Miniprotein binders against q9f7q9. Designs and how they scored, part 4

Target 1, 364 residues: q9f7q9
Amino acid sequence: MSKKIYIGAMTGTSHDAIDISFLSIGTKIHLEYFHSIKFPKSLRLKVKKLIENNESSLSDLGTINKEIGFLFSKSINEAIGFSKIKKSSIECVAISGQTIRHEINKRFPFSMQIGDPNIVAKETGLLVVSDFRNMHIALGGEGAPLVPEFHNQLFYKARNPRIILNIGGISNYSFVKNRNDIWGTDVGPGNAILDAYCSDFLQIPFDKNGAIAAKGKVDHIELGRLLQNNFFKRKCPKSTGKELFNIKILSKKFLKKKAEDILCTLVEFSAKSIINSIHKNGHNNCDIVICGGGAHNKYLVKRISEMASNDIVLSSDLGHDVFAIESMAFAWMGYKRVSNEALIVQTSSKNVKGLLGSITKSKL
Below, E stands for the ipSAE of ESMFold2; O stands for the ipSAE of OpenDDE; V2 stands for 0.75 times the mean of E and O plus 0.25 times the DockQ between their complexes.

## First folded at step 3 (miniprotein)

Design g2
Fold by ESMFold2-Fast, scan of step 3:
Structure g2 (fold): chain B 364 residues (1-364), chain A 98 residues (1-98)
Amino acid sequence: as target 1 above (364 residues)
Amino acid sequence: MGDKSIVVLFETDDKETLRRILDEVWELAYEMGYDVYVVIDGNKLVVIVELDSPEEAEKFAKELEEIAKKLGAKVIVKELSDPEELRKLAEELLKEYE
């Protein structure tokens, strides 16, 4: 029998891209191909307006839902073409959709991703799996994080508990101790404030390798103020977002400092938030595996390593591309759904199991 | 008045150049509000543009030619007058991935 391939397509939270992973799954999970595609600027601006407005036209919502569906379709077909993988070997494509709302702290919690799976199924000819978050919520979860169980599958090692640290715009980690139990939490800022400062004040997308930050000095007064945020006092597991960790949390006095001192302080803020969270949760004797875009910020990784009592490696040192892991998680969740295998859902009490994802296909 | 459709073929041996062309093609299509069909065939990128106006199709084809010239790719432009033939072509090119 031929090798079966599962595709995951995810809207990136960093650098406005669509990330696509092709997985084969046997005795182990193997990444066959990874492809990243730019999110078109004009469509990105339409999505931004939907997210930022308190009220949105239903007509605009419906139209943009179709446009995002076509974007996923085009991106998936492009990735298949570049992969040289035979389409007949592909079992499904799992899509993240584009999140426009996520509201959990209310009587009727919900999460809304757009990207019409009917268009994706019709245009690709593939079986599509979508909408993982709303069943997660229905079962008592928060709709996020979805990645901890996949981290267990990739990184579980008997008698060797691991921390899988994802440094995206927000930093989060999974504690991988038991194969079948999951635990994950957000820890605070990752690259979001660093990248926003670079974009808004320096007219560059990010600080390559942390080279600017490396030349600066930490502002210990501003750092102390930032670390007193109420989010850091909350019990784990917890979640946060760019709504809290953005440029607006910085003081006006601090913004008058040299760029290298500002970036140095923001690197220290991310690094200290990460290490403090790990220590507060009692995970200080576990190996740390770093993934996400922040893994390429050499100065940030250096600062984390200097503060940690843990052995630290990059996921790439273990054979896993630091940018691919989130889209790989979607491919794996698609595999679970088409196999009729339950995923673990973290709740406020005990973990439960459920089938996550909706299936759409255009033909027999 | 029948629709006129434009088929633009980009040819390059450089995979990175092909990716950059594709990125700029999609950006232009979304900015102008055009629906395009794209297929990768070996070292070729096939872009099919179906527009209600022949003038708009010609203008879009010229923009695509400028993208190719900027990125060092070879361009071949073909005009098709039958929308049904165009749809069959797009469907056959998509089946190539099966």
Scores: ipSAE 0.000, ipTM 0.310, lowest interface PAE 15.0, mean pLDDT 82

Design g3
Fold by ESMFold2-Fast, scan of step 3:
Structure g3 (fold): chain B 364 residues (1-364), chain A 98 residues (1-98)
Amino acid sequence: as target 1 above (364 residues)
Amino acid sequence: MGDKSIVVLFETDDKETLRRIYDEVYELALEMGYDVTVTIDGNKLVVIVELDSPEEAEKFAKELEEIAKKLGAKVIVKELSDPEELRKLAEELLKEYE
C-alpha cells in the first residue's frame, strides 16, 4: 500500500513560473514535494500580448492554448521524475491553466484559462482536473479567489481569527475565523503593475526587495485617480484580473515621472487597496499572514505593516512556503473533485455547494 | 533550448535557508534570461539549467556557488552536455547524499 498523491500545477502571477505541489491528504494535509519551473520567455511574451490586447487572433489563441498544454505536461512529467513518487500512486493532477480574461461584472460572466487539458492527460497519462472557475461562476460565484476554503483547512486555529493575504499579480485575502466557514475576496493589484513597469520601462523583471520604490515619493494625484476605479466601489466578495490591473491603467503624465516615484506610488496603490479592503469589511482586528510572491517585496510588506493595526507574519514563518500555497490549493481542489466532494461557492446572496473542475482522462 | 546543461545540488538542514536559496536562484535565472528547473526534495534543492554555451554554464555555476556560500548551504555542481541524461545525473546527485 502506497499513499495517494494529488498534484496541483499552477502558473504564478508574479515571477512567471509553474509551481507544482504534491499533496497527501488524510486527517492532515501534507506537502510531500514541491517543484518550480521557469515559464519560457518567448511563451510569456505571447501570453502577455493575449492579456493586454482587447482583440487577438483566434488562430493565435488556439496555438498558444496547445503550447501551454505542452508546457504544463513537460513540467508535470519532470516534477514526477524528480519526486521519485510512483506514478501509480498519483490520483490526479489539477491544473490552473493560464488566465487570459476574467470578466464577471456583465450579463454573461466568464473566466478564460488556456492550457489544453487533453494534451496534459495524453502526455502525462494522468487524470486531469481543470476549469474550476467557470463552474464557480455558473453556480453564482465570482470565479475567484478559489483559495479561501483551502486557507481555512490549512490555517484555521481555534480562538485565533486570521487574514491570509495572498500577494500575487492580483492581491486577495481569506478571513479565517470559524472552521468550514469560508470568506475571501480579491482586493485589487498585487505585483502585476509593479512587475510590468519594471519589465517594460527598466528592463528588469521586478524591483528586488522594493529597493527602487523605497527611494521614491508617492504621487498622491495619480494614487487618488487609481483608487477611484469602479472595482473598488463593488461590494466584497469580488474578483478581478490582469486585464484590468496592467500598465495601461496608468496615465501618460504619470509615466513621465522618475522610476522611483512611479514604483513608490504603485507600492502605495497595492498597500492601500489591501488595507482599505480589510477595514471596509470590518476585519481590521485580525492578524495578517502574507503569502505569494509579494511576500518578498520587503518595502511593500513594510508599507502594509505600517498601515495595519496588527503585526504581520509571512506564511513561511508558520512552516508554509509562500510560493507553494497556491499550487497546494489546486492539488487539494483536485482531490475534492475526484472524491466527488463539493466545495463552498460564495455568491451575492448565500453560499452554495458545488463540484468544481472538469475531468479529462488519458485512454492509456 | 541550448546545448549545455548544469545540475546544482544545495543541501541544508534549515528549510527556511533552502527556500531563500530557491528564491535567489530563481531571481538570478529571471535576470539572466535562463531556462531553469528548480526542485525541492526534503533538505535538498536541485537546480537544472539549460544554457546556450559552456562559458555561460560556468559563469552561472559560479553565481550559484556564491549564493550557497552567502546562505551557508553545501553546494555541488555537475555539468551535463547531453539533455537526455539530465534526470539521471540529478538522481545520482540525490542518491549520493543518502
Scores: ipSAE 0.000, ipTM 0.293, lowest interface PAE 15.8, mean pLDDT 82

Design g4
Fold by ESMFold2-Fast, scan of step 3:
Structure g4 (fold): chain B 364 residues (1-364), chain A 98 residues (1-98)
Amino acid sequence: as target 1 above (364 residues)
Amino acid sequence: MGDKSIVVLFETDDKETLRRIWEEVLELAFEMGYDVRVAIDGNKLVVIVELDSPEEAEKFAKELEEIAKKLGAKVIVKELSDPEELRKLAEELLKEYE
């Protein structure tokens, strides 16, 4: 009758870290502990090369897959140590892996996450759940976003439809109206282009609180050009990634402008993409709950609030850490998989149910 | 001369203040290029940073103390000369709950 714990470990998009959540699940979902570990610089550079290059050695892929497996293992073991949670109470760890490819709009759609679950299972001694996205795709889904059903579990309120807006590198939102039915979509850019510009041109990891952007002026010509991207013309639900929304979409002329104006324009691009998507989908007049790393960009949140017609709150105002939500979602999906409970998979036609995630054990 | 590590413990009754300290610490570490391990447990934030010199350790510790003072948290800084002492600290935490 002791409390059962489920762990989710995710590579953070917004702050270049491994985020680890420990959930207890009963009548209510409760975050028992949250741990974050910075991604080692040398390994991050190897991962960046895999993501940016069209060609990669199979040997390099195999080696980096093992290195990331050891990184997850070390991070999980450290988190358990600091959590003061008894290892015997842990039922599983669900891992996101590190996404290196996500290619859906093609004859044979796939998603590729690395981080060998066999290493994680051996090094932690825990049951590991991994590879949620490829089964989602096999069942007719887009492999992303995976969070809408978890958002329903946390944020559903009878007779009060909500938008749960996750601002990661890519922004996505869930429309939470019915407890047992999901709707979610990727919107477009979140922080990915903002952070890439800061890193590449300003030698800083991000624009803290959007302070630089707040001093600038919007380039309405570049903004109009960016908003004409074919992705925004697609019907929801849809998915995207950093392969589309990266620094290369910006014009050379625009990149010659002062940093304040560039960042101001990129904030406006993310904010308008979000609000335009909500309006086009008819999800007007709903309360918006913001989570993800973009929740800490005060200028971005301000711009979204100025464009929105309804109340905006942070998930932290509702008792849920803005950085923890995605790793909590993985912990919850691990719980569903080990419980042999199906998850809802959103498709282009009707939602279906399926078991998401592969189980790896090192011992009986 | 060898590698040094700093372990910093922040305590506050306000979880939101603790999260703000975490954000400031991660930002500072990113700016300085340090590898940081961070844990939040109840009213405590534990930060472990690996550093190459005593001079960097002293500078970083001082900046962490300033963050704590500005945000109203208690801070305890322990400088460890050996990465093995970090392992012993982590093992001692596991031991309390095993």
Scores: ipSAE 0.000, ipTM 0.387, lowest interface PAE 11.8, mean pLDDT 81

Design g5
Fold by ESMFold2-Fast, scan of step 3:
Structure g5 (fold): chain B 364 residues (1-364), chain A 98 residues (1-98)
Amino acid sequence: as target 1 above (364 residues)
Amino acid sequence: MGDKSIVVLFETDDKETLERIYDEVFELAWEMGYEVVVYIDGNKLVVIVELDSPEEAEKFAKELEEIAKKLGAKVIVKELSDPEELRKLAEELLKEYE
């Protein structure tokens, strides 16, 4: 029998690429193909403007929503072409969309991803699953992180409790102890502020291996101020986004410092927020598996290791590409949605089950 | 989706230059509304362009040559009338340099 394929297409809060994973799901989850495509520079600037500005034209929002939909479509079709996987074997594509807002601590919480699924369904001819976060919120969840249940599927081992630490634009982790006991939280900044500083002030996409940061010194005054943010005082599970963790959080005085010191301080901010969260939640005795783009920032990983009492390994050391895990999670969530299988949603009181994701198709 | 396709191969030993060519090619195709398939393998960038108009295809090929010239990369442009031959050529180009 022909194996069924599920596609996940993910863009992070960094919005620098679309990552596409092709999964087969049987007795085990297998990554059949992984593909990444960069954003066009002009579109990246439009998205950045939407994220950083509190007010934007509705016309601009509508237009960019369609442009992101076409970008997802092009990226998915390109990936299918290179994968050599037969299109007839593909059951669905699950898309993350591009997050422009995530506001949970308010009377009417919401999360807004753009990338019109109607465009994706029409251009690919595939069944599309989208908008996982708003049903998660409607059921009493935080809308993020969505990966904890997938982390349990991928990383659970009997008698080996693990922390799966994803360092994307925002850092989040899952506590994996039991197969059906789902727990995860956002912890604070990952690469978002680091990459924004590099792009805006140094005209480079990121600090490769953290080499610039490694030459600097921590500004302990700014670090102390940053770590006092009200987000860090909230009880887990909790969520956040680039609306809070962006360059505007930095003081004008701090931004006058040399690049090495700024980046060194921002690495320390990410590392300390991660380790403080793990300790406050009582998870300081569990091994840590690091994934996401931050796994390649050698200086950041070194600082986390120096602060941690835990043994640390990269997901790549366990056979899982650090860049692929989030898009794999979306493929798996698409699989759950088309199978009509509920996902576990963490709430402030108890976990509940729900069907996450909206289905769009252009044809029978 | 058209009866004619153009394959453009860019070659340079500078990976940073390949990334810049990728960015400029992708940006130009996006601005023009052209469908292109692009991939990087080692020191090579392969661009597959499918256009309905031979005149637009020729114009786009010239702009790609200009990008290569500006950034100091070698470029090879080949027109193909069969999408299956195009796929085979792309596979042969990648295989040759594995």
Scores: ipSAE 0.000, ipTM 0.316, lowest interface PAE 14.2, mean pLDDT 83

Design g6
Fold by ESMFold2-Fast, scan of step 3:
Structure g6 (fold): chain B 364 residues (1-364), chain A 98 residues (1-98)
Amino acid sequence: as target 1 above (364 residues)
Amino acid sequence: MGDKSIVVLFETDDKETLRRIYDEVFELAWEMGYDVIVSITGNKLVVIVELDSPEEAEKFAKELEEIAKKLGAKVIVKELSDPEELRKLAEELLKEYE
């Protein structure tokens, strides 16, 4: 029998790229192909404006939604071309969209991703699965993180409890101890503020290997102020986004300091947010597996290692590319949706089951 | 005047080196103001750039060759004007090196 292929396409952890994974799913989950495409700079700047500003034109929102739909379409079609995988074997493509808002601690919680699935369905000719977060919220979840159940599928090992730490723009982790016990949470900033500072003030996309941060000194006054944010007082599981953790959270006085000290402080902010969350939740006796773009920030990984009492490895040391895991998770969620299989949603009281994702088709 | 496209293939047996090339290409594109498409498959990295002028294409190609020399990777550069032909050539080039 020919293998069925499920595609996941997401705005990735690799510095505003679109990461695309092709999975076959049988007795094992197998990554058949991985493709990464850099987000165009011009479109990235438009998206940044939507994320950082409290107000935007509805016309601009509609236009950018279509532009991102075309970007996903082009990226997916290119990935299929390079993969040498026969298009007729592809069952669906699951898309993350681009998150512009994520606001949960309010009367009417919501999450907003853009990237028109109608454009994607038309341009690729594939069945598209999108909008996983809003049903998650409707069922009593936080809308994020979506990866914990997939982390259990990929990383569960008897008698070896693990923390799977994903360092994207936002950091999140899954606690993988029991096959049937799904648990994960957002912990706070990952790379988002670091990369925004580099882009806005240094005209570079990121601090390669954390080399600039490594030369600096922590501003303990600003660090203390940042760690007092109300988000850190919330009980886990919880979620957050770049609308909270962006350059505007920094004080004007702090922004007058030298770049090395600012970046050093922001690395410490991310590292302490991660370790404090792990300790607060009682998970400090488990080994940590790091994935996501932050795995490439050697200084950040070093700081996490120095604060942790446990062994730290990269997901690549376990055979899984640090950049592929999130897009693999979307492919797997697409598979679950088209198979009419429920996903587990964590709530404030108990886990519930639900069908996550909306289906769009351009043809029969 | 139409946009020019270039395809650059980097090859190395070390996936860490390949990721370093990916990062260097992103930094270079940022500095020069170019939008780039970067595709990673196996031990190969393909860079596709749409550019407004032949002079910009030549300059960018030269910088990419310097990155390859610095990091010890094999590099091949091709210039094309047709986006559809570009995709087909990039695919054929990746197949040739499998």
Scores: ipSAE 0.000, ipTM 0.398, lowest interface PAE 12.2, mean pLDDT 83

Design g7 (at its last look DockQ between E and O 0.76; V2 from the best seeds 0.00; counts 0 for: pae O 3.0 > 1.5, pTM O .730 < .8, other shape alone 3.201 > 2.5)
Fold by OpenDDE base, look of step 4:
Structure g7 (fold): chain B 364 residues (1-364), chain A 98 residues (1-98)
Amino acid sequence: as target 1 above (364 residues)
Amino acid sequence: MGDKSIVVLFETDDKETLERIYYEVWELAEEMGYDVVVIIDGNKLVVIVELDSPEEAEKFAKELEEIAKKLGAKVIVKELSDPEELRKLAEELLKEYE
């Protein structure tokens, strides 16, 4: 039988890219191909503006939803071309879409991902699975993180509890102890505030290896203030977005400090948020496996390591590419949906099961 | 404006080195403001970049070669003027080193 291939396409939180994973799913999950495409600058700026501003015209929102749909379509078709995988072997494409809002602490909680799945289905000619987060919310979840069950499938090791820490724009982790018991939470900031400070104040995209931050000193007053954020008082599992953890939360007094001190404090804020969450949940004394774009920030990783009581490894040390884990999770969720297999949804009370994602098809 | 495109193949026997190359390529692309496609197949990483000028292409290629040298990876740089030929070449390069 020809290998069935499942594509996951995700707008990465670290590099403003579309990450595309091709998975074969049998007795093992195998990454057959990975492709990453940088987000076009013009469209990236439009998306950034939508995320940072509370106001947009309905026309602009409608237009950008189509533009992102075409971007996903183009990127997926290009990835198929490069993969040398026959299109007839591809069972589905799961898309994250581009998150522009994640508002869970409302009477009507929602998460908004743009990128029209109809365009993706038409232009690729594939079955598209989309809108995972809103079904997760409808089932009583927070729409994030979506990866805990996938992390359990990928990283479970008997008698060796693990923390799978994804450091993106927002940091999240999964606690992988039992095959059938999933646990995951958003933790707080990853790179989002660091990168925003670099972009807005230093005219650089990010602090390479955390090298500027490594020269600085922690502002304990600002760090203490940032750690008082109401998000940290919430019980896990919980979700957050760049709407809560962005450059606007920094004090005007703090922003007058040296860049090295600012970046050092922001690294410390991300690192402490992670460690405090692990400790608060009683998940200390477990191996920490790091993935996501934040894994390349050597100073951030160092600070996490120095605060942790346990060994830290990259997901690559376990045979799983640091950059592909999230798009792989979407491919796997696509597989689950087209197979009519329910996913576990963590809620504030108990885990529930349901089908995640909407199916869009242009043809039979 | 003669769009020059570059295909750069990295090869390493070490997966950690491959990941380091991936991140350093993205860092470089962001620093230079270039749009890149990065393809990973096993222990190979292919970078495709469209550049506005030959001088930018040469500069970007040199920076990628420096990354390879620093990390102890093999690198092959090819310049092509046609994006479609570049894609085919990237695919061929991935095959020839299998």
Scores: ipSAE 0.036, ipTM 0.517, lowest interface PAE 3.0, mean pLDDT 86
Fold by ESMFold2, look of step 4:
Structure g7 (fold): chain B 364 residues (1-364), chain A 98 residues (1-98)
Amino acid sequence: as target 1 above (364 residues)
Amino acid sequence: MGDKSIVVLFETDDKETLERIYYEVWELAEEMGYDVVVIIDGNKLVVIVELDSPEEAEKFAKELEEIAKKLGAKVIVKELSDPEELRKLAEELLKEYE
């Protein structure tokens, strides 16, 4: 029996990498191979400016879209080469693209990802599945997070509801309770503003273990102002992106304060955003499992734990390759799409089902 | 001085430890400014990095060995000058302990 392989390639936010998971899917979902490659610095800077400044010529945007398409292609081909997995065993590659806009609360909601799937299909010779978010939106969903159904698929346990909290650049959580239904939402910032402050103002990539933040004091005036954002008042499910939570939302006076107090306040902002959402949605009576890059910021985890009425438990209780969950989710969604199986789309009213993902091929 | 590639294999049967190694390796790479490839296949984690000098290679290798010691994982460090040899070695390290 030959093994059918499904690839998921995702631009992660915690390490500015392309994460690539190779799944086999049968009775159980198995991670066969994982490959993570740093996003090149020059391209990261172009994308950061595009997201934060909301500024580009149409020609430059078109060019960057191709550049990211080639980056995905090169990364996927490299991963295939190192894996020694036969290319003929690969049924599809699902790609996240790089999100540059996510604008939902408006008459014509949309999410915009760059990374041309036609380039990926041509350069890899594989069937490509892309653009999961815009069909999710068209069906009445938020387009993000996409992981809740995959979390449910992997982690549902009868009589053991729990929260799977992912702290990436943006934080999201799934409330895993029902085998055949889902609940999930974005909740606010995770690491994105913290890391951007460290990079832009301290010339370091991040605050290791939150050591600098731990020395500071919260600026309650700025914290209060940040928490007044209308995003926090919206009903779940809701979604957001780095275009809402970036350095530009910080006041000029706040940015003149010492680094310890700035980072301390930003940790508090992320922690309160998370815990306020959990409490507002009535999910107080279950464990929280923390995942993602932010799980390794000791001070952030400490603040979350101190604010929570929930118990915080080890990610080992999940029993899966937690570092790869997001790219695995894309591989799984690719599998669902090429199998013509619908995914659940959470809406503000009744959940619906639909076929997520567009299929692109360069040859028969 | 010629370019150097480092291939480092971490091995552990504990998935929690493997996750910690993954994040510690990425944190180290970001702190040192190195572009890495991280491969995970079963209970093995392979780090691949191309460095400009022997001094950088030795420094990075020492830090990776300290991660392994801190977390109680088995570690093998190899330095290579040939990219094709790198691919072969990485593949051999992944299957040697199966």
Scores: ipSAE 0.561, ipTM 0.833, lowest interface PAE 2.0, mean pLDDT 87
Fold by ESMFold2-Fast, scan of step 3:
Structure g7 (fold): chain B 364 residues (1-364), chain A 98 residues (1-98)
Amino acid sequence: as target 1 above (364 residues)
Amino acid sequence: MGDKSIVVLFETDDKETLERIYYEVWELAEEMGYDVVVIIDGNKLVVIVELDSPEEAEKFAKELEEIAKKLGAKVIVKELSDPEELRKLAEELLKEYE
């Protein structure tokens, strides 16, 4: 047969987009095609309300779940249409869903992604793999980050241990030292609070290159308060989400400051969260490879570099698009699931192996 | 969708440049309130947008050309009135460099 194709579809955290990667997998992983489509503003606003509000109607949740399912379906079908890839060559599509809650530090931990896989399976006619996070949690994991094992596949190099730092809305990193050992953790905020402040108060999508932040001064009182959050006291590996790290954590007094000082403080908050986590875990002597949208915030990258003694490179310097890596990871996890190959789940006691992802199909 | 469709192809051998174009395109689309489709295939990035007026189409095309010029990428801009031709042209632009 021709090459088997695995699709990963993910909501972009640094841009209002649905990112779709098409992978072929053989002796090496190859990105055959990448497609990105705008996440409609009306749906994004509904999602934002679900994330920021403590309560929502079940009817609204059910409706938005279906709307996101149709959005994924439309985006995937458009991508297939433009890709020139024969539909018969596609083994599966793995979808991230849209995360609206991620609550791990409690008696019954859970993660909630919306985007009905039944709609996706029906509308695309493809085998759909979804809900990777809840099986990860059921097996004793944190449900996030899911990328560490994929990072080992892309970035392992003998005798060159490295940190793969993904700066999305939330920052996470993988420690890549041995090919078969996986380790990764969420570290705290990435761009989520920065972008929310820009959108809500400045009517711009984000602080391009960190230019506004670069003009400001750090509010050390607010920074100290933010860094005392209970999340930072938890032992790694750990996970978090935008339901914790959003604009509502900022004090009213701090929000009265000039935009330059607010953004400068939020950059410092993200940078310190990252570096403190790396130091606390004993990984401070490894090269740092940066990926995700935050790689383009030059001021943030500068602050990380100034706090770290590590050499910093971008994933693009190593031949990998910073925006494609996460959707590629979902495609690869879909491949693992349909191949009945286990993924490694980090737990608080020992790593276990498990089949991550639920399979949905509408036809034979 | 709108009355005018724009297809813009960016080409560069530098992955960092391609990623900067992706970032700039999404920023511009968000600032202008446009719904876009972005396709990456190897060393090429294709932007597709449908707009309500020729004036908006010309403005968006000029901004995209300026992004390419600033970042040192090759750029091709096509304006279409037929949505079916849009898909075919995007495919043809990708095939030409395959």
Scores: ipSAE 0.016, ipTM 0.585, lowest interface PAE 5.4, mean pLDDT 84
ESMFold2 (binder alone), look of step 4: mean pLDDT 71; pTM 0.643

